VH-VL binders against Rho GTPase-activating protein gacX (gacX). Designs and how they scored, part 33

Target 1, 188 residues: Rho GTPase-activating protein gacX (gacX), of Dictyostelium discoideum (Social amoeba) (q54j98r51to238)
Amino acid sequence: STVEEVNIPLFLHNGFKYIIQHGLGIEGIFRIAGTKDKVKQLQMQLDKGENIDYDASKVDPVDLADLMKIYFRELPDCLLQSDQYDHFISLLTLDRLGQIQKLRELVSSLRPENREMLKQLIWFLGRIAVNSTTNKMSEENLGLVWGPNLLWKGGKAVSTTDMMELMAGAGKIKLIVTLLIEEQEHVF
Key: E = the ipSAE of ESMFold2; O = the ipSAE of OpenDDE; V2 = 0.75 times the mean of E and O plus 0.25 times the DockQ between their complexes.

## First folded at step 18 (VH-VL; framework fv_zigakibart)

Design x4 (from t1 with heavy chain Y106W; at its last read DockQ between E and O 0.91; V2 from the best seeds 0.88)
Fold by ESMFold2, last read:
Structure x4 (fold): chain C 188 residues (1-188), chain A 120 residues (1-120), chain B 107 residues (1-107)
Amino acid sequence: as target 1 above (188 residues)
Amino acid sequence: QVQLVQSGAEVKKPGASVKVSCKASGYTFTSYYMHWVRQAPGQGLEWMGWIDPSDSYDYYNEKFKGKATMTSDTSASTAYMELSSLRSDDTAVYYCARGYDDYDAWFDYWGQGTTVTVSS
Amino acid sequence: DIVMTQSPSTLSASVGDRVTITCKASENIDSYLAWYQQKPGKAPKLLISDASKLQSGVPSRFSGSGSGTEFTLTISSLQPDDFATYFCQQYNSYPWTFGQGTKLEIK
């Protein structure tokens, strides 16, 4: 391989493993709110650069799930890159095969660190989705929850047309993240 | 202008089921969770669970799993709560209550309440 | 479950009195607490969210304070419309729980 590879933040790497060990059977993981004071405590530790030993602290996987969503939402720019918003949304005008091929192209054009983080996140979400009979978190439910944390439009909505597009866009972002999870073997 | 109007009082026998409706008006029905809260005679309030009308995802207080089923009909802007296998201690007033989500889980508008009486 | 304990259970007071109702949580809930007013035969009415945020249309004689495990609702000068039962509710952790209520009666 000649492609430069990057690692993801340690708290995500260890967090994915922790939730796989303890959280795959938790109803509504990522959908329901964690215990709010404990999530704030975890966020403060992360913001200070402290290591979080999830096993020693017996962290509730739902609290960690909230921490992960907060991390992605608070990135300076969204993981899928806001300047690519229209490109991602427009792929939905294609048939399924074209959607997969265009998605693969868009993912390949992401900054390397974003592409690696996305790949590991989507793999992880796939692990949750295969347990959806127990946890009630299908690919579609995960797409709904993760959509606003992974892709948003830059700029400000200032017209009625902009507001209509924003409302319609939320459903489209859900479909894109759903497609990433469902077709990851062909996209990454 | 926000209004939640519930179905009328019900008298049921033990073992029966009841379905309470909550019709919403004056806001975008799919933008808020609908919570259900019960109040037994002379008692405090108990949160039962919520439904997200945008995709019908429901979530329950463990105490009421298997007892309550929450659904919604977005075309009618109506939430429903069904109680199954009724017992005398299910006698209570049942409220629907609007909450933005489960992060801001305070209830700014309530239905008028539906009295369910379970007696032999 | 987080247990919410209110004090007192009943309170007799006169119009014009200053009234304080206390709510104690069994665990830290930061500021994730709401206060409700309920009159007989009526649904609860939201007064305060986030421990201290007064809701629109609620008279300024109502105020809330506290964080962590102890919270108070204060009515600075009691009016005839204020005789009711008051409930606190936490939304820090599932399941959401309410206090048992404080009944405010005419002396």
Scores: ipSAE 0.845, ipTM 0.920, lowest interface PAE 0.5, mean pLDDT 92
Fold by OpenDDE, last read:
Structure x4 (fold): chain C 188 residues (1-188), chain A 120 residues (1-120), chain B 107 residues (1-107)
Amino acid sequence: as target 1 above (188 residues)
Amino acid sequence: QVQLVQSGAEVKKPGASVKVSCKASGYTFTSYYMHWVRQAPGQGLEWMGWIDPSDSYDYYNEKFKGKATMTSDTSASTAYMELSSLRSDDTAVYYCARGYDDYDAWFDYWGQGTTVTVSS
Amino acid sequence: DIVMTQSPSTLSASVGDRVTITCKASENIDSYLAWYQQKPGKAPKLLISDASKLQSGVPSRFSGSGSGTEFTLTISSLQPDDFATYFCQQYNSYPWTFGQGTKLEIK
């Protein structure tokens, strides 16, 4: 038996395939909450380093979707790297072509492992968005959901100003991730 | 003070439609989900669905798909629910209720309810 | 769908009594359970979330306990204002469902 070499965690690689196969038509995938106790169980298995057989376990794609979001949210640093936060936000002042160029530069400067994971994730989200007429998950909606899970500013919000900036950043992050999904062929 | 004020009682014939409104005040309308819950006479409570006013994303209980349509107007801080093709078993009190999201999915504030009566 | 079963359906008690209402879920819902109080002609009022978290403004005589499939709402000393119908609600999985209610009436 040949094992496919993947450059991302196996649970994500297999998870993307599983959701593409079973979850593309599910209304609200990644938007609606899964079964909460089951998601917790999956998370525990993941934390223990267990290999989860999604087919054998008949995992609900919605639950797996939640697991994926939790995984990225709980990384020690965001996938887009918190030290690049201001650079990402700054691209929103550019025109569309400039934004794409800036994104290409920023993405290319990410750590190789982060770039690869991002590439595959964005590809995967693109596949979901193609079925938005059925699953009600457009690029924009996916950007809204995934934005906070992929990019955040480092440090602790202590002041009221910090909190306000965080809130303002949420809308901007949405736009960035939406753009990544829409223009992935020109960014990667 | 958080307050949800619903439109008045409705009496409809079978086959008709009705649209119930829920005006929110005392909080940021777009920061919370608006849920709808039905209670038939002398019966328990049934969750119908929710809408996120921030982007108008709606999600329904399968039982009420095709029956209920939820909308919102952020400028008016008002949520709406339309019931179509009314029949006698749609007779109930309909509540709007505020929830934080679909994870912390309890309802901390409720409208006063709107009685919808469907009779020939 | 997760079925929520309350017991008893009707409970007669006197002022000062300790009252316990039970809610049983057809499957595990961890602590994703809320309790509501409803008086005739009024909307439900949230009492407890996450099985045991007392809401602001709710008297301390109310308490919730339990996890998994069995939950209880307890009123340590029943007051006249407590006569009402009580509902439990699970929010572990869609669709969210309520118990059939427990009517607490004066003995």
Scores: ipSAE 0.910, ipTM 0.956, lowest interface PAE 0.5, mean pLDDT 95
ESMFold2, look of step 18: ipSAE 0.810; ipTM 0.904
ESMFold2 (binder alone), look of step 18: mean pLDDT 94; pTM 0.958
OpenDDE, look of step 18: ipSAE 0.864; ipTM 0.934
ESMFold2, look of step 19: ipSAE 0.827; ipTM 0.912
ESMFold2 (binder alone), look of step 19: mean pLDDT 94; pTM 0.958
OpenDDE, look of step 19: ipSAE 0.864; ipTM 0.933
ESMFold2, fold request of step 20: ipSAE 0.824, 0.826, 0.827; ipTM 0.909, 0.909, 0.908
ESMFold2 (binder alone), fold request of step 20: mean pLDDT 94, 94, 94; pTM 0.958, 0.958, 0.956
OpenDDE, fold request of step 20: ipSAE 0.905, 0.903, 0.906; ipTM 0.954, 0.954, 0.955
ESMFold2, last read: ipSAE 0.830, 0.834; ipTM 0.907, 0.912
ESMFold2 (binder alone), last read: mean pLDDT 94, 94, 94; pTM 0.958, 0.958, 0.957
OpenDDE, last read: ipSAE 0.899, 0.905; ipTM 0.953, 0.954

Design x5 (from t1 with light chain A34N; at its last look DockQ between E and O 0.69; V2 from the best seeds 0.78)
Fold by ESMFold2, look of step 18:
Structure x5 (fold): chain C 188 residues (1-188), chain A 120 residues (1-120), chain B 107 residues (1-107)
Amino acid sequence: as target 1 above (188 residues)
Amino acid sequence: QVQLVQSGAEVKKPGASVKVSCKASGYTFTSYYMHWVRQAPGQGLEWMGWIDPSDSYDYYNEKFKGKATMTSDTSASTAYMELSSLRSDDTAVYYCARGYDDYDAYFDYWGQGTTVTVSS
Amino acid sequence: DIVMTQSPSTLSASVGDRVTITCKASENIDSYLNWYQQKPGKAPKLLISDASKLQSGVPSRFSGSGSGTEFTLTISSLQPDDFATYFCQQYNSYPWTFGQGTKLEIK
């Protein structure tokens, strides 16, 4: 093919494969911290544009999980797009069917590169959640962990009222990501 | 002022169980993890695991899996740690300790400790 | 597991002395190292986090240094209240582990 296709970064593509192969049974994957000095080294390699051969280096899947979260947190804008924050949060006022329909609409309106990355990530998180009996990472637990890495409001308020909004917002973002994982067949 | 108050000393026979409580005050209970640390007589400290009171998610040092069970009651701002199938080498002082989360694992406030003695 | 080894196990000193306690990690832990003080029958007290960050209310005579695998706690001029057992603890990787302790005694 001569037509360029929308792609996700190679480190994510290969990282998802690596964790599916080696990490589905790891208790607390994505929730527990990786080994801090090793995560720093992986991040330095990624930032320098170096390829990471996960198999040759026998990378700990927990360290790679942290690297993935750092990548999304460091994007110039969050994956779900900060200008859509209120639209995502407001969908929780709808019933389940309305939530799924609104999610589908919001996801369809994302920039193509963000939508493709989200689709692959959510599919991958679904693979982890199916193994939650072993790894203790249900859709809800993954929603808790991934929420702050995928959606935030552009600026952070410093008032007491704004702090209460941030706490309530975190719980709502958790629910939105949980819903994405649970209903991905209908959203994507 | 942050304070962690633990339940009193316990003397148990081998095979019994014990449940230690840790009541928190002076901060938002669900905003910090509760860690448990033990100290056997004349020995150093061992980290046992943590519980996140906000969702009751618990995580254990492999050494204590099956031995310790951590729970919390957010309405009472109290964390619990239960030890099962007690043996003489479970004799120790057990501390609860507050940590921000699992990434910043420095323990800024500690309970006074609960002595558990296991003897026949 | 990362093994934390303290030296010496026991240290005798006089009020006014400068003392140094060392802690060695079995592998690199960067600066993810805490120091605690414990008196008999009492809970540990956090003195220093991140190898060198002095906690609020801890006297400035306490200081910490080091990175990688070797760390030092220094008390510049011992006071009567400083005779206790001191522990280092790493939090670079699970499980978090403590040194065996250094007992600081009155000479």
Scores: ipSAE 0.764, ipTM 0.874, lowest interface PAE 0.7, mean pLDDT 91
Fold by OpenDDE, look of step 18:
Structure x5 (fold): chain C 188 residues (1-188), chain A 120 residues (1-120), chain B 107 residues (1-107)
Amino acid sequence: as target 1 above (188 residues)
Amino acid sequence: QVQLVQSGAEVKKPGASVKVSCKASGYTFTSYYMHWVRQAPGQGLEWMGWIDPSDSYDYYNEKFKGKATMTSDTSASTAYMELSSLRSDDTAVYYCARGYDDYDAYFDYWGQGTTVTVSS
Amino acid sequence: DIVMTQSPSTLSASVGDRVTITCKASENIDSYLNWYQQKPGKAPKLLISDASKLQSGVPSRFSGSGSGTEFTLTISSLQPDDFATYFCQQYNSYPWTFGQGTKLEIK
C-alpha cells in the first residue's frame, strides 16, 4: 500500500474527500448554513489540534462545508494574500486571455504553501461545480460564496468600518474566484 | 432610511395564485438577503425562506416548497413571493424582512405585511 | 425541526413590574436566538439578537439571557409601550423557527 502525500492541512484533505463522497449532490452546499452549534463544535476540535473522524462522527457535509469557509476566513492573511489584492483586482481590466495569464503569474508568485492550498481548493470546488445541476452550485455561485473568504484588502476579511468598500469589492472578487475555478487547467 | 413597502391586500379563490411584492429602499438591495415570513390569523410566525437578490439564489422551508416561489428584480429593488394553488389555510399576513446573512440571522427591517385571504 | 416553546403564553402585568418571558428549545441552539416584539397590526420588531445583544434604539430595560436550551427575555420596569406580543426565534439550524408567542397585556 502507498501513502498519499498530503501538502495541506489534514482536515481539509480529508474533508475534500468526504464532501466529494457524501456531499456532491447536496443542494446549496457551501451556500446554506449548517447547524451552527455543530460547526462551532467542530471548529473547537480543530482549534485544540484534534483530528476529526468524519465517518465515525457522521459529520454533515454541509456543516463541514461551513467549517472550511470559516477556516479560510479566519486565517491571519487571506489565501490569495492581501498584499496582492490590487494585482488581482487589476486583472479584471484585461481580456479573457490576459486575465488567465495574469492569474497564472499571480498564482505562481504566491507563497508555496498558499499556492498548493489554492490549487487543491480550486480543484475541489471544480468538482463541486461539475454537479451544479444537482447541487445548484455553479462556478459563479461558488465564486460568490468563496470570494470573500479567499481575498480581502488589509488585515481581516470582515470589517464593520467600511461595509461599502467590502460590498463594492465583492463583485470583483467573485469574478476572480469564478475565473480561477473555470480556468484552473490554464492557471495551475 | 431603510424601508420595505409591500403590495396591498389580496382576496383570492381556492386554486388561484397570488404574487406579493416587496419594494426595498434606503440600502443596497443586493447586499442583503430577503426573507419571507407568514403569520396566520391569531397564530405565530413561520419562516418561509430567503432569496439572495445578488444572484437570485433561493432557499425554502421544506413546508413551503411547491407552494411559494421567491424572485427578485434588482433594477426595481423589489422582491416577489408567489403563492400557487391557494387554499383556505394559506390565509395569512405575509411579511418580507431584510436579513443580514446566514450567520447573523436576524430580521432588522420588515415590510408592513400583506394580507392574503383565500375564500370560496 | 427545532421546536421553540415560550412561557407563559399570556402574561398580565402592571406598569413598573419586572417581567420575565422564557423560551425553551427542543435541542441545543447555543446562543443563536433572537427576540422580537409585535404590536397588533404591525410587523415584528427586533429587540435582541444572539440571545443577549440589545439592538440599537431598544430601551435598556430590555435584556436577554440564556444559552443552550433555555432563554429569558426580561423587562426590568414595564412601560405602557411594552404591552405587545413577544416572539423568540432560533437560527441554529434550518428551518428557522419561532416560538408561539407571549402576549403581554395590562392587568
Scores: ipSAE 0.862, ipTM 0.931, lowest interface PAE 0.5, mean pLDDT 94
ESMFold2 (binder alone), look of step 18: mean pLDDT 93; pTM 0.944

Design x6 (from t1 with heavy chain Y100F, light chain S26D S31D L54R; at its last look DockQ between E and O 0.86; V2 from the best seeds 0.00; counts 0 for: germline match VL .462 < .500)
Fold by OpenDDE, look of step 18:
Structure x6 (fold): chain C 188 residues (1-188), chain A 120 residues (1-120), chain B 107 residues (1-107)
Amino acid sequence: as target 1 above (188 residues)
Amino acid sequence: QVQLVQSGAEVKKPGASVKVSCKASGYTFTSYYMHWVRQAPGQGLEWMGWIDPSDSYDYYNEKFKGKATMTSDTSASTAYMELSSLRSDDTAVYYCARGFDDYDAYFDYWGQGTTVTVSS
Amino acid sequence: DIVMTQSPSTLSASVGDRVTITCKADENIDDYLAWYQQKPGKAPKLLISDASKRQSGVPSRFSGSGSGTEFTLTISSLQPDDFATYFCQQYNSYPWTFGQGTKLEIK
């Protein structure tokens, strides 16, 4: 057997595989909430530095999906890097080709670890979207769900101070992440 | 002031369909999920499903799949629920209720309810 | 589906009484529990969320407690306006489910 090199956290690497194997056909994967107490338990295991044995634990892919979102949301900085927020938003003023070029530039300028994680995440989300007829998770839906977990302004992902601003931002971020998924072959 | 105003009572024959409306006001319609809850006469409450008006994504209780169809019109700030192939046991009061998201899935505002009576 | 069981189904009490309604879940739901008040011919009204978080405008005589599988709604001093049916609801896992209700009536 060949040993595969893992360039992202083991949790995500194994999690992506697990969901691909067991969760591709689940309606609302990443959109609907998992069992909250179970998700919390999984989170606690991760926080303790424990490995999750998905097969032995019979982990629900929906719960795992929530755990993944939580992981990215709770990073010290967003995966797309908060200092790049304005640059990402600015690409929405460009035409489609310009947007792809800008995304390529921005992604290439990310920290190497962030870029690698993003690459694998977006690849994974692309796999989910391929099954959108069954799981009802299109690129756009995935963009909507994952957007706020991948890009935010400042040190915090969500602020309740200005709902209108948050909503406007959310719409823009959705478009960016959707575009990443749709055009991943041209961005990475 | 947040308000949910539902359409009036309906009387239908078995096999017919009915569409109930829920008009929202006093808040950003697309910022909250709209849930539907059923209450049969003298019975408890049953969650039917929700719709996200922002993208019209809907999710149903398995019990009501094929029975209920949820839609929304953002321009009218109105949510709709259609019940098909009505039976006598579909007789109930149907409520629309505002929810936050899947995490805070409790209902802070309710419509006044729509009574649907199915009788031959 | 998570089954929510309330007790008692019917409770007779007098104005000024301290009353307690219990809600039990057949599975762990942590603190993902809400309490509602419903009067005849009216929609339910949210009283408590997250097991113990009293909603704005709800009188202080209402309190919620509990976690895991057992929860309680307490009315410290019953008022005439409090006679109604009360429901608990879990939002820990799909589908969201309600208790069967507790009818609080005048003794």
Scores: ipSAE 0.861, ipTM 0.930, lowest interface PAE 0.5, mean pLDDT 94
Fold by ESMFold2, look of step 18:
Structure x6 (fold): chain C 188 residues (1-188), chain A 120 residues (1-120), chain B 107 residues (1-107)
Amino acid sequence: as target 1 above (188 residues)
Amino acid sequence: QVQLVQSGAEVKKPGASVKVSCKASGYTFTSYYMHWVRQAPGQGLEWMGWIDPSDSYDYYNEKFKGKATMTSDTSASTAYMELSSLRSDDTAVYYCARGFDDYDAYFDYWGQGTTVTVSS
Amino acid sequence: DIVMTQSPSTLSASVGDRVTITCKADENIDDYLAWYQQKPGKAPKLLISDASKRQSGVPSRFSGSGSGTEFTLTISSLQPDDFATYFCQQYNSYPWTFGQGTKLEIK
């Protein structure tokens, strides 16, 4: 009955549990927008350091899903670490087995706190994808919505060419996140 | 420059189906959601749902689930909406409307509308 | 579903008049509100997004204001081309919903 080690922020830990309990059957979870004023309220509570009792407040799982994406998008550096962007993108040139092997290597080289957060997030996204017949959120759909929140290239986009490459890169990042979800047993 | 051109008016009997098309031009078709909005005679506007042409993901107002099916053909820059099991109260003008996504879910360009009349 | 209620349902005015149309939401929608103009037999035209952001090509006599649950569309000096039906629409919460419309007619 001692304090259990929490390797990720408490709001994520409790949020994963809450969505597993209430949100696995919700069509378009993570894909559709939450109720925007309520998502802002949740974000303000999080920014202030307040704990949110999701059950007592009857939080809509879609609103919490948006909050989670916002949290990752607003990290000082992306979870997959922006200095690894080219390494992640380059794995797509390999065949499937090589992709899995390289992905395992890249994940093992992440900072320990990022690797642990990624592992728990990907496990959680796998729980959503298992229910895709009901919620319409396959590994590919989750890869699409989560890609921009997990990996971006460092530096500022200062030209239209950079912005076009970023949009093309979104399709590649989608594939990488899809692979993480599909092959997590072999990557982690 | 941005233009949405819909298919022509349809007259149908109850129980039939109809498929309305919306051909887009003047912008990158896959960069915007396509929404569908209906307007019954003398009535206001009802949002029906959207499709994301980039991956064909569709999402519906609960009221129209099972009634409407939205698809798109990226190679033709065309969105479609099919109405099934038509009833007389499905008589309306149906618009396609462009929106950036479901956060900026206001509609900056609209098709001219397709009148669907259902009569016995 | 968030219910959007417009007032008045019909408004008679003359060229040059200042006109105000109101839109009320039955719950908070922050500033996630758009205004549209619709002429008979035509599709709606977007005038304003985010309660107050005038769209490109919309005359400056159109302005929007409000936040929370009450919003207004103001036309500072009516022109002949402004006689139409006006709709508000919220995009705070699914499903997106429209007001019932306000018909602006020549007095």
Scores: ipSAE 0.827, ipTM 0.913, lowest interface PAE 0.5, mean pLDDT 92
ESMFold2 (binder alone), look of step 18: mean pLDDT 94; pTM 0.960

